# Ledger of designs, part 70: miniprotein binders against q56419

Target 1, 326 residues: q56419
Amino acid sequence: MEGRTLEEVQEEVFKRHGVLVPKKELEDLAKALEEAGLLLTEKVEARLKEEEEKLKRERPMRLAGLSYPEGEREARAFLEAFRASYPGEGEEARVLLMPHLEPSRVPEVYGAALAALEKTPPPERIYLVGVAHRPLKEKAAALPVPFQTPFGPALPDLPALQALDALLPFELFNTPLAFREEHSLELPLFFLKGRFPEARVLPLLVARRSPELGEALKVVLRDFPGLLVLAVDLSHVGPRFGDTPLTRTLAEEARRRDLGFLERLAEGEPEAALAFLGANPTRIDGVEVVASLLPLLRERKGKVLAHRLDLEAPTLSAVGAGTLVL
Below, E stands for the ipSAE of ESMFold2; O stands for the ipSAE of OpenDDE; V2 stands for 0.75 times the mean of E and O plus 0.25 times the DockQ between their complexes.

## First folded at step 7 (miniprotein)

Design h5 (at its last look DockQ between E and O 0.01; V2 from the best seeds 0.00; counts 0 for: pae O 10.5 > 1.5, pTM O .766 < .8, placed apart)
Fold by ESMFold2-Fast, scan of step 7:
Structure h5 (fold): chain B 326 residues (1-326), chain A 108 residues (1-108)
Amino acid sequence: as target 1 above (326 residues)
Amino acid sequence: GDLIERLEELAEEVIRYLKEHGEEELARFIEEQIKDIIEALKSGDTESAIHILTELAETVARVLHRLGAPEELVQKVAILIYDVARALGMSPEQIYEIAKRFARAIER
């Protein structure tokens, strides 16, 4: 009934069906409907709380058997096949930018990331920064629990996460449910855990530009040294992403935009990289991550190891992916 | 409250683990310091507990790491120390210092 009185409901039923329903029966019905609605709301709330409590203990695999093999031996062979798809040698990374789209679409780009990890000394911890695909209560969030992988659980670096939380003007461990299904963390983590099985992880999501996060991370990385990984995809073009159908010219423009962005990051000029994107910076999902992490990217020179624009002919769309070491 | 109950339960687990691994004197020391921390949480007289918590965090981390304690136990300790520090009203700088000292104690 919401905004309707019982008398108005009684009158309408009489007009439509010629039946006068006693007010007592309407009152009893309204109460029963409200009680039923309350019970349904309580059940939904209880389930959400149960899911959140489960995520306080561990983060289970969601893409095992789909994007990567579930078994450890099969997962290892899969990872080695991706490394073999990249013919080049890697370079040591202090900062690694790698994709988070379906690995099978750009195997040579993930192979380049693996090559870089082979040249990188095992870090004590990995700062894994992904993109939130679900709303967060704050601009950024972390989930301080073991993340399951085929290579065993990736353990959280609790002291480093707590140090980071202490420096932030908001609660870092917000929105646990946003991590339940988050491929921007799960897919890069598969490769990182396979290469650095002993490294602890700080799983971080950025939803909106947070300069506070970048400032805090610069302090934390000085006292808690580790590998910084930006797990971001590049250009998103075509109807699948609310854009015009892809043409050869638009694909060339997307490649030019991706490479210009990465090359400016490689020169240690992240502000110039953001400016280069011009009026369409949100076409790259990593923009908010890069904008948040400016203090960590300035004056760090490096090299673009790989870039591909993955074409989806059925949708006339494309997604860019790259590997950059700084 | 819930925090004091969690503190008592985990303290018993840590003390039991230390005694089983020959650290009886450290177990007694921790038991004494935990009583002071619980009293501070109940009374709001937190200044004495803040210094105690900082030194305890590093000591417990170092010994558990040296003994090769299960990772689950080490993580429970880190979480509880952090929750206690916040409940004591420690500053961001003090909490940061505890985290840094704990991390160094458990480095490879």
Scores: ipSAE 0.678, ipTM 0.889, lowest interface PAE 1.7, mean pLDDT 88
Fold by OpenDDE base, look of step 8:
Structure h5 (fold): chain B 326 residues (1-326), chain A 108 residues (1-108)
Amino acid sequence: as target 1 above (326 residues)
Amino acid sequence: GDLIERLEELAEEVIRYLKEHGEEELARFIEEQIKDIIEALKSGDTESAIHILTELAETVARVLHRLGAPEELVQKVAILIYDVARALGMSPEQIYEIAKRFARAIER
């Protein structure tokens, strides 16, 4: 297929991203993006194909050196610092809800997750359910390959993944490229792998509510017991998300929504948690994940360990993050 | 040297634009951040420079967009951010993320 002209790429970048990049810089950016596998050129298609082929073997770190240290020693120090940021004690988790926000924004929330993990017996496997920030071909997906971390690869539980696939009405192993840069898995996985180096992982993404996923997982968990982790953020409010700048009223509403959601989950009433949000006017990120996992969340009582509404001062926007154990 | 000079020139242009549009506090903030970037660049503190640049880029983009700045000015900022990011040794992926954030900040 004739590679899109620089103009078509410019137009697409403009249409998709609202940036009109000058042609000459578009050439360098196109070259960089081509080199990054982001432009729809024959070379990018070839690179995307190559990346897709690589993703059949492993998922490399994307946020090492950015969101967390690349080196194991530094990564361990990072974990300890985050744990230290939460002054409380954790509780044993059978289900852990934790954020996937940039760790530096909500250190104590990740610290609370680490505190919970300290009280949790090492699981054989971790069902890590993230949010798809990219389109999936199906409602949910899995990537059955090792995920690289500073602590070594997080190895997939292939038998459990296969069992899950067999119970789903759709192909679970879809859209591998959606996992390439998905931070909703990578960030929580850093903490999980650091705490449980021997645990196998089921990296799952949810794009749209899939009741089938929750029912299938409920069956799989009987034969393949493990820790269920919901890697979800909470409210997204302010200009970045289509609101006015953060006000006291907007922040109070975001906190009310976040805490009201988490509290109802802590009571073992996930349907009430979803109903409480209604149209989700503060854009709680984890709604589709929770809606997919209802069978696993019902009647489980737990505790909210931490919550933060973190202001992104440059954008006058805020994102909610929480840690819940069940 | 050329990059720092371009950064200073564009900073002056952006700061002037912001002051002309009543954003004096923001202009001062941006000026300080640019000074910090320049200092980080001069000292070889690449990590600090990247961090400041990333946050500043989005802030500047959003403010310029909000103020209805000329597309040419927004483009100059985008170009310079890209050039600084490259000079800092940022990966294409990191640069793309900055570009995406910048783009989102100027999306109508």
Scores: ipSAE 0.005, ipTM 0.233, lowest interface PAE 10.5, mean pLDDT 84
Fold by ESMFold2, look of step 8:
Structure h5 (fold): chain B 326 residues (1-326), chain A 108 residues (1-108)
Amino acid sequence: as target 1 above (326 residues)
Amino acid sequence: GDLIERLEELAEEVIRYLKEHGEEELARFIEEQIKDIIEALKSGDTESAIHILTELAETVARVLHRLGAPEELVQKVAILIYDVARALGMSPEQIYEIAKRFARAIER
């Protein structure tokens, strides 16, 4: 009864149904609805607190049985099938760019990542940098707990995370709830943990570009060597993202932007890659991560192994994914 | 007040594990180191407390590695050391150095 008086509601009910509902009954209903709303708020807050406490101890699988198998044996077979979907050879990666898009949509792109990992010596740790899809309290965040996978828990590298936190001008261990459903970490981690079961992980999210993060990571990586993984998607085009329906012209532009971005990164020119995108008209979501990590990407040359602009036919939209080794 | 509580937690976790593994003399040594940190804090000598914590962190890490301590215990100790280091007001560089020494003392 927003903006209406009880008398107006009473009159409308009488006009339409011939029944005069006593004002007291309407008042009682309004109070009951208000009280029910307060109880719902209290229950939601209690559930969020409970979930936050769980996330301070571990991060459970959220996509098992949806995006990848829950059982270890099935998960290993799944991993092998993805490798087989990319017939090429990889190259050793010190930095790997890989997608976080649903794996079944871009199987050869994930297969290319696995091919690169085959050529990469097992690292002591993996710096896994995803894209925050929920707001963070700061520009970036980490969750220093085990992440569950079908291959066992991916253990955090607490000393490296603490060293990183010490160098930042903000608390790195913020916003645990943002990790609850964050697929940009979970999906790449399935592949990384399956290939490197002994590696510890630094699970990092970027919400907004942070030059401070890149400078701190450059120092930390020197003393805590490991594999740097940028878990990012590329262009997002079409009506789901605010464009007209996907046309050949829009798709060609998105592919050109994706490949131009990756190619410039592969030449060790991350600033040029960002400049090439300008206002980012195809909404490459890797921009904030790349902009944060400039000190780690400069002068590091490599190769684009795979790319796909994957069509979402029901929405007439598309999302780009790629694999880059540096 | 919270700083002393964190120091006592650190001591309890490490000492209990050491005694369970027959390392009573080492447990006593570590207990004395924690006591020295607390005494330095009570006298306002934070520089001594920082020095003792830095050496203790590396020593504890090395001992836990030698004994094959469970990863859960190693993680609890790393958290407690980090919390104490922050509560002592250690600089970013000092905290970074403790983390580095702890990591070097812990292998695979």
Scores: ipSAE 0.599, ipTM 0.860, lowest interface PAE 1.9, mean pLDDT 90
ESMFold2 (binder alone), look of step 8: mean pLDDT 81; pTM 0.761
ESMFold2-Fast, scan of step 9: ipSAE 0.000; ipTM 0.110

Design h51 (at its last look DockQ between E and O 0.01; V2 from the best seeds 0.00; counts 0 for: pae O 11.5 > 1.5, pTM O .507 < .8, other shape alone 11.869 > 2.5, unsure alone 55.515 < 70, SAP 78.566 > 70, placed apart)
Fold by OpenDDE base, look of step 8:
Structure h51 (fold): chain B 326 residues (1-326), chain A 96 residues (1-96)
Amino acid sequence: as target 1 above (326 residues)
Amino acid sequence: GEVEITVEGDGVRVTVRVSGRVDEAIEAYYKLAKLLARISELAVRLGDEELFRRAWEEAIKAYDRARELLEKTKGEVEIEVRVEDGVVRIRVRARE
């Protein structure tokens, strides 16, 4: 992350002032400011600690009034409009793969997820597995607190979370700050809580593939049955992600990889899905989540309900999103 | 130009004193940009992208103001950076 910030600084200085600052001078000055920033670091650490202490009680909404309505009535109308955007019927889900992209970008993909949830009996608990867009101390983490939503708090399943922690070779309750602004949990949770208001939640993040997580969850799911939700996006292509502007060829390759990944998952072949991606040149977001959950995805057949590659016109970039039921 | 960075007190108060020519203001800006990059890194660690964006916007405004003051005043410009309640405030003053 450090490198992007310096490059953005460099680019902005160049755009505004016509001066290209050497990256090394920016690095040397960062080091000199690190020495002065030790005091900044202590205060920031103190504030981080205060935010961590707050996160021991609840996770507040961050995207209410931005990505979804804050008010319950408006939030229900939002759900209905998203469901209406998908013209099809859903299927019962034991595993749901759904996006975490900004909902307005891919409404019909979220609509497909809602359609699947309509056919799904209300679960006692939801295992919500998101992508960590921030570093975790461990490969995976959980936050065992209520998550605020317009439909009331999504309450944690503490017994199931404790059972999961006991089976992992690392501390599950790590890096609470990573959850503070993680949209990969907040956005799908809006839809899930709106559909299943009484379900408890296990909010999980994956930063790196953890085979241990999948094996532990497989055991926990026997005693604590529930709906497994993978909140993952698909391809990320274009200038925002290090490519050239979106072309027909690049879009076709992104779609091919997204659909080829989802289809192999729908066939119950998650290892084949990962192998199909190889080095993941189109940067499918959900690979580490799928790699962690292999024991839960094997031999499960299902259906791809929706897919979209959405263009972000200002950046000529695109993100893939899909809905899969197993 | 001498850039003195003083970190004081109850908030993160970073005072960047820039003395010298307009070309030296660029060095001050680089130091400010680095401070902002660090605030930004801290904002990212804090997860507050909006804090980052606001800090960045305030820094740009502060730089523009510092440059304007350095052009108008043949003197030292004091840049005060405060981070209070997740808001970065940058004040630029001419040292008379």
Scores: ipSAE 0.000, ipTM 0.258, lowest interface PAE 11.5, mean pLDDT 81
Fold by ESMFold2-Fast, scan of step 7:
Structure h51 (fold): chain B 326 residues (1-326), chain A 96 residues (1-96)
Amino acid sequence: as target 1 above (326 residues)
Amino acid sequence: GEVEITVEGDGVRVTVRVSGRVDEAIEAYYKLAKLLARISELAVRLGDEELFRRAWEEAIKAYDRARELLEKTKGEVEIEVRVEDGVVRIRVRARE
């Protein structure tokens, strides 16, 4: 109907059905649809404004009772079970790469992250960088409010967030609604808050490459030292992600690509890691985050603690997940 | 005290005077850092490497000055966050 007049609609109905609908009836119908659309628009706008106002105070849990337990005692036991799924010891992290994939699908990968956190001295703050799954008004965003967890609220580091905003060419707090439903922050935060209950958090989302973010963070981390966490998933392969159905060979290629990427990051060579992915980096969830944070990843050597390609048989698809300490 | 900073490049001139109480000065320096960061991004888009370098250096200096003043006031600050017409605006005030 877009671009069509009432007269054109009347002609089309007559041509197809041999019925002449009076213009007045078409006008009344169009008006009713427009009024219903306006009411829906007003209702949607009012609801979005209300949700945005709520987000000025706090970010509530959305995945409690689904991806992790709501109660603190049950959540603690759940976290300990994930740690137990990884048989190794961790290593101290100044930069931690961990997944944001549903934890139950890759428990040993989250267990490896927990092992690293056990070896890491408690930071005053955590720079938690996730991937935007909804559009942002700018290349990156943050939400400066408490994030609820089963272990209590993760409090924002307001001075550090303001310092970061001051060095960015855009408003950092630009899309509050993008944080309402964002598992790339909520799932890693569950584990981080469970291990470091006193740490403040800078919850950051990256939608597109922002070299400005990396340069600003380099300056801010000098004055506000803390743990940098990249909450990213690796290869996304198969029809669920607009790709060829997964075969044994393609799964092996995805594993090799993920490990080659992580190993180059572990060598302190993030540009080489991005280049290794080849001509289609958009198939790896974390590429925009890594590309934004280059100044923070160069010449930092570390170790890959875990990697898994999680196979989704019904869709012949897979998602890679890994834990890297730098 | 009163501080005057000027950044210029190819018809773009920014002059900022910072005066008043310590809280106003800190807010002004953070705003100046953001403005200079925006100028540095514009410089990259225009291919002006000299303007980029100078603007980014001045952004860091403004930021450092704000941090120095916040440290001198023992880091006691009041931060006000507002959303106006869908835009988030931040105002920082330090207490001396």
Scores: ipSAE 0.341, ipTM 0.693, lowest interface PAE 3.0, mean pLDDT 82
Fold by ESMFold2, look of step 8:
Structure h51 (fold): chain B 326 residues (1-326), chain A 96 residues (1-96)
Amino acid sequence: as target 1 above (326 residues)
Amino acid sequence: GEVEITVEGDGVRVTVRVSGRVDEAIEAYYKLAKLLARISELAVRLGDEELFRRAWEEAIKAYDRARELLEKTKGEVEIEVRVEDGVVRIRVRARE
């Protein structure tokens, strides 16, 4: 009954069935529906509270059997197949930008990330920075628990997470439920844990740009060196995202925006990369993460290893993904 | 022991009192760093560049003191996750 008046409901019943229902009976029905809705809301809230309590202990796999294999042997073969889809060599990374798009859509882009990891000395820890797809209570969040993978649990770096929280003007461990279904951490983590099984992880999400996060991380990375990973996608264009159907012109613009963004990051010019996008007309996903991490990206030169603008035929839309090492 | 931290800028004074335990001292320094980080954010909102610079520098100093003490005493303390009043926190605790 949301969005309708009782009179509008009466009119529809009369038109459809030729019967006028007395207003009092509709009022009684509306009250009963309201009470049932409140009860359902209470049950949903109780269920979410239970799931939140579980997330305070560990974060289970949600995409095993969907995006990657559940079994360890199959998962290792999956990694090798993805590496093989990128025939090039990687380069050592202190900062790695990689996607969180469904791996089967952009296999060579994930393969390029694996190639970079092959050239990267195993880090003690990985700062994994994804994009929050659910609201956070603050601009950014972390969840200091083991994240399950087919390769075993990715353990949190508790000393580094505590240090980071201490330098932020907000509570870092603020929204456990936002991690429940967050693929921007789970998908990259599969590849990272597979290659660096001993590395601890700082699982971070950005909802809105936080310059404070970048300044704090600059201090924390001084004391807790590690690999910084920006787990972000690029352009989102087409009707799924509010555009007209994808045209050659729109696809060419999205590709130009993606590559221009990545290339300016590769020059060590993250402010120029953001300025190049302006109002972000192709909705590059990584903007809030880059804007948060400016102090860590300035003057770091590197290389774009891969890019794909992947077409979604059913929706006449496309999503860009790339691999950048700094 | 007692720790006193003073930020002097014509009347701003922050005092942190810690009595007794090394784990409490480490946490007090981390809490002071967070308070000063909040002050530095407020300074940005107010457009007060000197307050920002002073507060952020003092936040880093408090953080450095916590780090130094934690590393000096790492055999005597443990870092653990706790849920306090429904909030996830990381705490320093003396080992038994």
Scores: ipSAE 0.676, ipTM 0.832, lowest interface PAE 1.3, mean pLDDT 88
ESMFold2 (binder alone), look of step 8: mean pLDDT 56; pTM 0.394

Design h52
Fold by ESMFold2-Fast, scan of step 7:
Structure h52 (fold): chain B 326 residues (1-326), chain A 108 residues (1-108)
Amino acid sequence: as target 1 above (326 residues)
Amino acid sequence: GSEDLIRELAQAIREALELAKQVAEHLKAGRVDEAIEAYYKLAKLLARISELARRLGDEELFRRAWELAIKAYDAAREALEKTKGDPEAEELLREIEELIEKAEELLR
C-alpha cells in the first residue's frame, strides 16, 4: 500500500474484495465531518454572541447595497426618486403610518410618506415602532444604540428611552439580537434619517400587543415630544403567507380591508379599525402595533395619502402598503 | 466503463478529503461564511460519490456517502439560518432543501 495512489489502492481493493473504497477512508471522512460540524456549531454560537456584544455599541446596516444604496450621494438620489414617484402633496404628521415592505415594490407609498415628512416640522426625536420578525423575550423591546445609515448614524434618544423603560413593567432593552436583522426598523429609518438628519430615534419593536407600552409612550411623549412613526405593512394574502392563491376578487377584498382599516384610523377610531378586521386581524401586519398604541391614536383625525396592494405574481400572493398621517 | 468510474470515484474521494480539511481550516480561522460554502461543495461531492458507488454496485459506500452528504447539507443550512435570516437566505435555503429532496429521491 505504501507509495501507491488512492486510485491504485481502491482498484486493488475492488478486485480483491468487491468494494471500491477502503472502510478507513469513509470512517476518516465521517470523523472529519463530525469534528467540523461540532466546530461549526461552536463558531456559529461564538459569532452570534459576538454580534450581540457589538449590538451593545451600534447597529450596523444590513440592507445597504440591497434595498438602498450604501453611499450617501447615491442614497440621497434614491430618496429623491421615491419622493418624485408620488405626484401629490403631503400633509403635516404628528403620527405617521408607513410601510416597511421592500421600497422598490411600493415606491409611491414611500413617496407619500416623504411628502408628509416635507410638510412636517423637523422633530427633535422620532418614536419608530416596527414589528418584531424574530422572537422577543418580552412583548416589546428597544435597542439604545446608534443605528447606522448612509446618511450617518441615527442617534438614540437615551433620556427618552430611559424614561420609557422606567414606566414599563418589563426590561425594555431585553433582546438586542432581535435588532440584528430587522427590516421593519431599517427600511423606514433610511427614509426618516434622510429627511430629518438631526432627529434622535427611539427604535421600538412590538412582538405582541402591549397596552402598557402605549400608556407609557403617552406619558413619555408629553415630556419628550416627537414624531410617532408606525412602520407597518397591511394585508398579507396568498400562499406565501399560508393562505389560498390570490384571485382578482380576493385582491379587491384585501384593498377594501386595508382602506377600511386606514379610514377608521384616520377618523381617530383605532378600536373600530381593529374591530373592522373581525376574526382575521393577523392578516394585517402591525395589528399588534396599533393595538399597543391605542392611547396615542384615539381622537386623532388625519388622511390616507396612498395605498397599494403589491402583487407577487409568481407566488399568487400580495402585501398591502399605505401611508396615513394623523 | 467501470475503470473510468473507479478513477472518477477515487478522484472525488480525494477532493472530498481536501474539502473536509478546508472546512476545518476555515472554521479554525473564524471564516464561517467560507466554511459554509465549503460544506455545500463537500455535500454535493458526497452526493456524487453516492451516485458513482450505486453505479458500481457498492451499496455500503452508497449509503455511507449519502448519509454524510445529508449531514453536510443540514449543517450548512442550519448555519445559514442562524447567521443570515434575510429574504435572499430564505430562497437559497429553499433551493438547498429542494436539492436534498431530489438527491434523496434519486439515490433511493
Scores: ipSAE 0.115, ipTM 0.633, lowest interface PAE 4.5, mean pLDDT 82

Design h53
Fold by ESMFold2-Fast, scan of step 7:
Structure h53 (fold): chain B 326 residues (1-326), chain A 83 residues (1-83)
Amino acid sequence: as target 1 above (326 residues)
Amino acid sequence: SELEEELYKWMKEAARLFEQALKALEDGDLQTYIELIWKAAILAYDARRMARELGDPELVKEIEEFIRKMLDELHKVAKEHNL
């Protein structure tokens, strides 16, 4: 718990759970965690250094055997099951928005993404843009190494990544450890690699709004055309996310918010989509990705293929997920 | 081994808080129940993160089992409150 203050812990508890824990109990908890944490520092640092060295060569699977099967045959069957969970036909995608939460929670939403990929000609490369769940040194980052999957390694598009790096006012390859455990890239990549085994990838993470990233990507996509994938989840509601306990009314509000956001993106109006979310844009984790990629989303019309609000009843919370083709 | 014992102390504290939460629920104190459950959950989530960084899959499984038990109890409360 190195680097957390009591104020930060209390704020996190309040935001995620909507309750105030007595200060004395938080102090006692923080002291116990700090004392134990001191003993773990050398072990954690040695492990992180080992992982960083591994990341210079490749990005290993972290969720194999947990979120998807490790074996290739079992992984193919898993993909087929997800496609079967969506009864509709897909649409060709130039831009695909898909979720990154646990696939088994929203199988028809991932099935819709697979349906869209079936209708999409195989791209030479995929620009896979996820959300950073760990701090980045800059607003965005990339990792230029093969990403392991059950279908073989997803190879980086080094010329396109280098072209992107050259156009940015910051070093693109700035935080390799942020990619060690990053489900917003790993989970979508499993599906993308299964459908497009020959495509190279640009694995990109956005931590906060980077208009310069969107401007640079617009230039790079002209010279290195490919499929743009926004791997983002939608509404986060309930105590787990610092909100009031979920009710039927709040769930319906979250669904309307998600669909209003997606439909405005489908009309090629990303600024209107952001404005529609109003004063609480942080309730959708994909806001920073959409805001960074405005030049790539304007005047591009498409269709919402699927949407679900995944209910986590034990925590009285929910996460929205959708599939949008542009 | 020694570091595992330190993580087990964190888990024991989480378990103590969980037991206190169940007692509060039995007494009809829903507010205290929620506060204590989330305090226990935060500690358990941090312990799981440290166990993963140490590369201890057995400890990770034990912590995840504890988290599952807490979530099962929350599910019971959610069901009783028709949510």
Scores: ipSAE 0.000, ipTM 0.173, lowest interface PAE 16.9, mean pLDDT 80

Design h54
Fold by ESMFold2-Fast, scan of step 7:
Structure h54 (fold): chain B 326 residues (1-326), chain A 96 residues (1-96)
Amino acid sequence: as target 1 above (326 residues)
Amino acid sequence: SDVYQVVKELARLSERGDFEKMWEVAIKLYDVARKENDPEAAFEALIMLGDIYRELGDPETAIKYYKEALEIAKKMNDEQRIKTAEERIKRAQEML
């Protein structure tokens, strides 16, 4: 809060918004924000503690009425509409890679996932691995509570989760608040629960590469067999993600990068898939998930069922989404 | 004491399309102001929130908060605060 910092703020505001803000006005605002921030911190801490306690019992729906219908009948019709958007037939999956992007943006990619689930025997449990969009205390985390869906609660597989926790060098059930608002689990779970209503789930988030998670999961899957689902998006391109505006060339490069990555996974070569991305893995969401799960992806051959690059014209940005069966 | 970092972080959240986090911060500031049942503090919090969004180049959202501040000032019969909110609304409208 020193004078030099406020002078820099005044200069930045002028450069970005073409207005000169007096130093005294910025100082008064900074003081008022600091005082309000202290009150906000106390209130936020109390509220976060309450929310954390609630998450010990269940994880409520957050995107119902927004990304999918809240009512069971409407949710079923919605899911069937997504399946109908994919003209092909699926393949049986032991491992399924599917997106967590807003479903309405890539309906045929979710439809391809549903087609694969139709050909897959009902699993006793689903290992649902998403991407942490909020910081985790450890490299990965799980939340061992029922996740609410329009099709009823997706119940946790407590014995399998406890077996996993016992094999890890860190506490698996860390950072419950990271699960309160997590679309990388909630959106795929909607489709998975609609197809496999009796399956229990292991809701897992990866924030950073965790080879120990992949090794532990390989052991747990032997004793607790189930469907492994990687809920990951692919390329992120354009100003919305800190990159240059999307061009035809950049869009084609993103499509090629996505497909090259998925095709190498389909050959059972996950190390080759990661190497293909080269020095810039940040262009694909899910790299940390794939890098963590290498032992589960090696020597499993499969098929890319769908791929789309969702174009957001107003921001000149794009996000890739795909469905891969292994 | 760190307006620059707050403005930069809100701008980054907006540029990344993380409008949910920006809105969460805005709602929490507003809730704290209302919870205290302090109309002066509520007014100041809403003016600050409006000023932050105005500085981010979002005058439409700023105007919404300034109008809420104006309603509080009117209920208080505080002529100076009424004028402050009206001036802030006019300033934000000039950016449209």
Scores: ipSAE 0.000, ipTM 0.152, lowest interface PAE 18.2, mean pLDDT 79

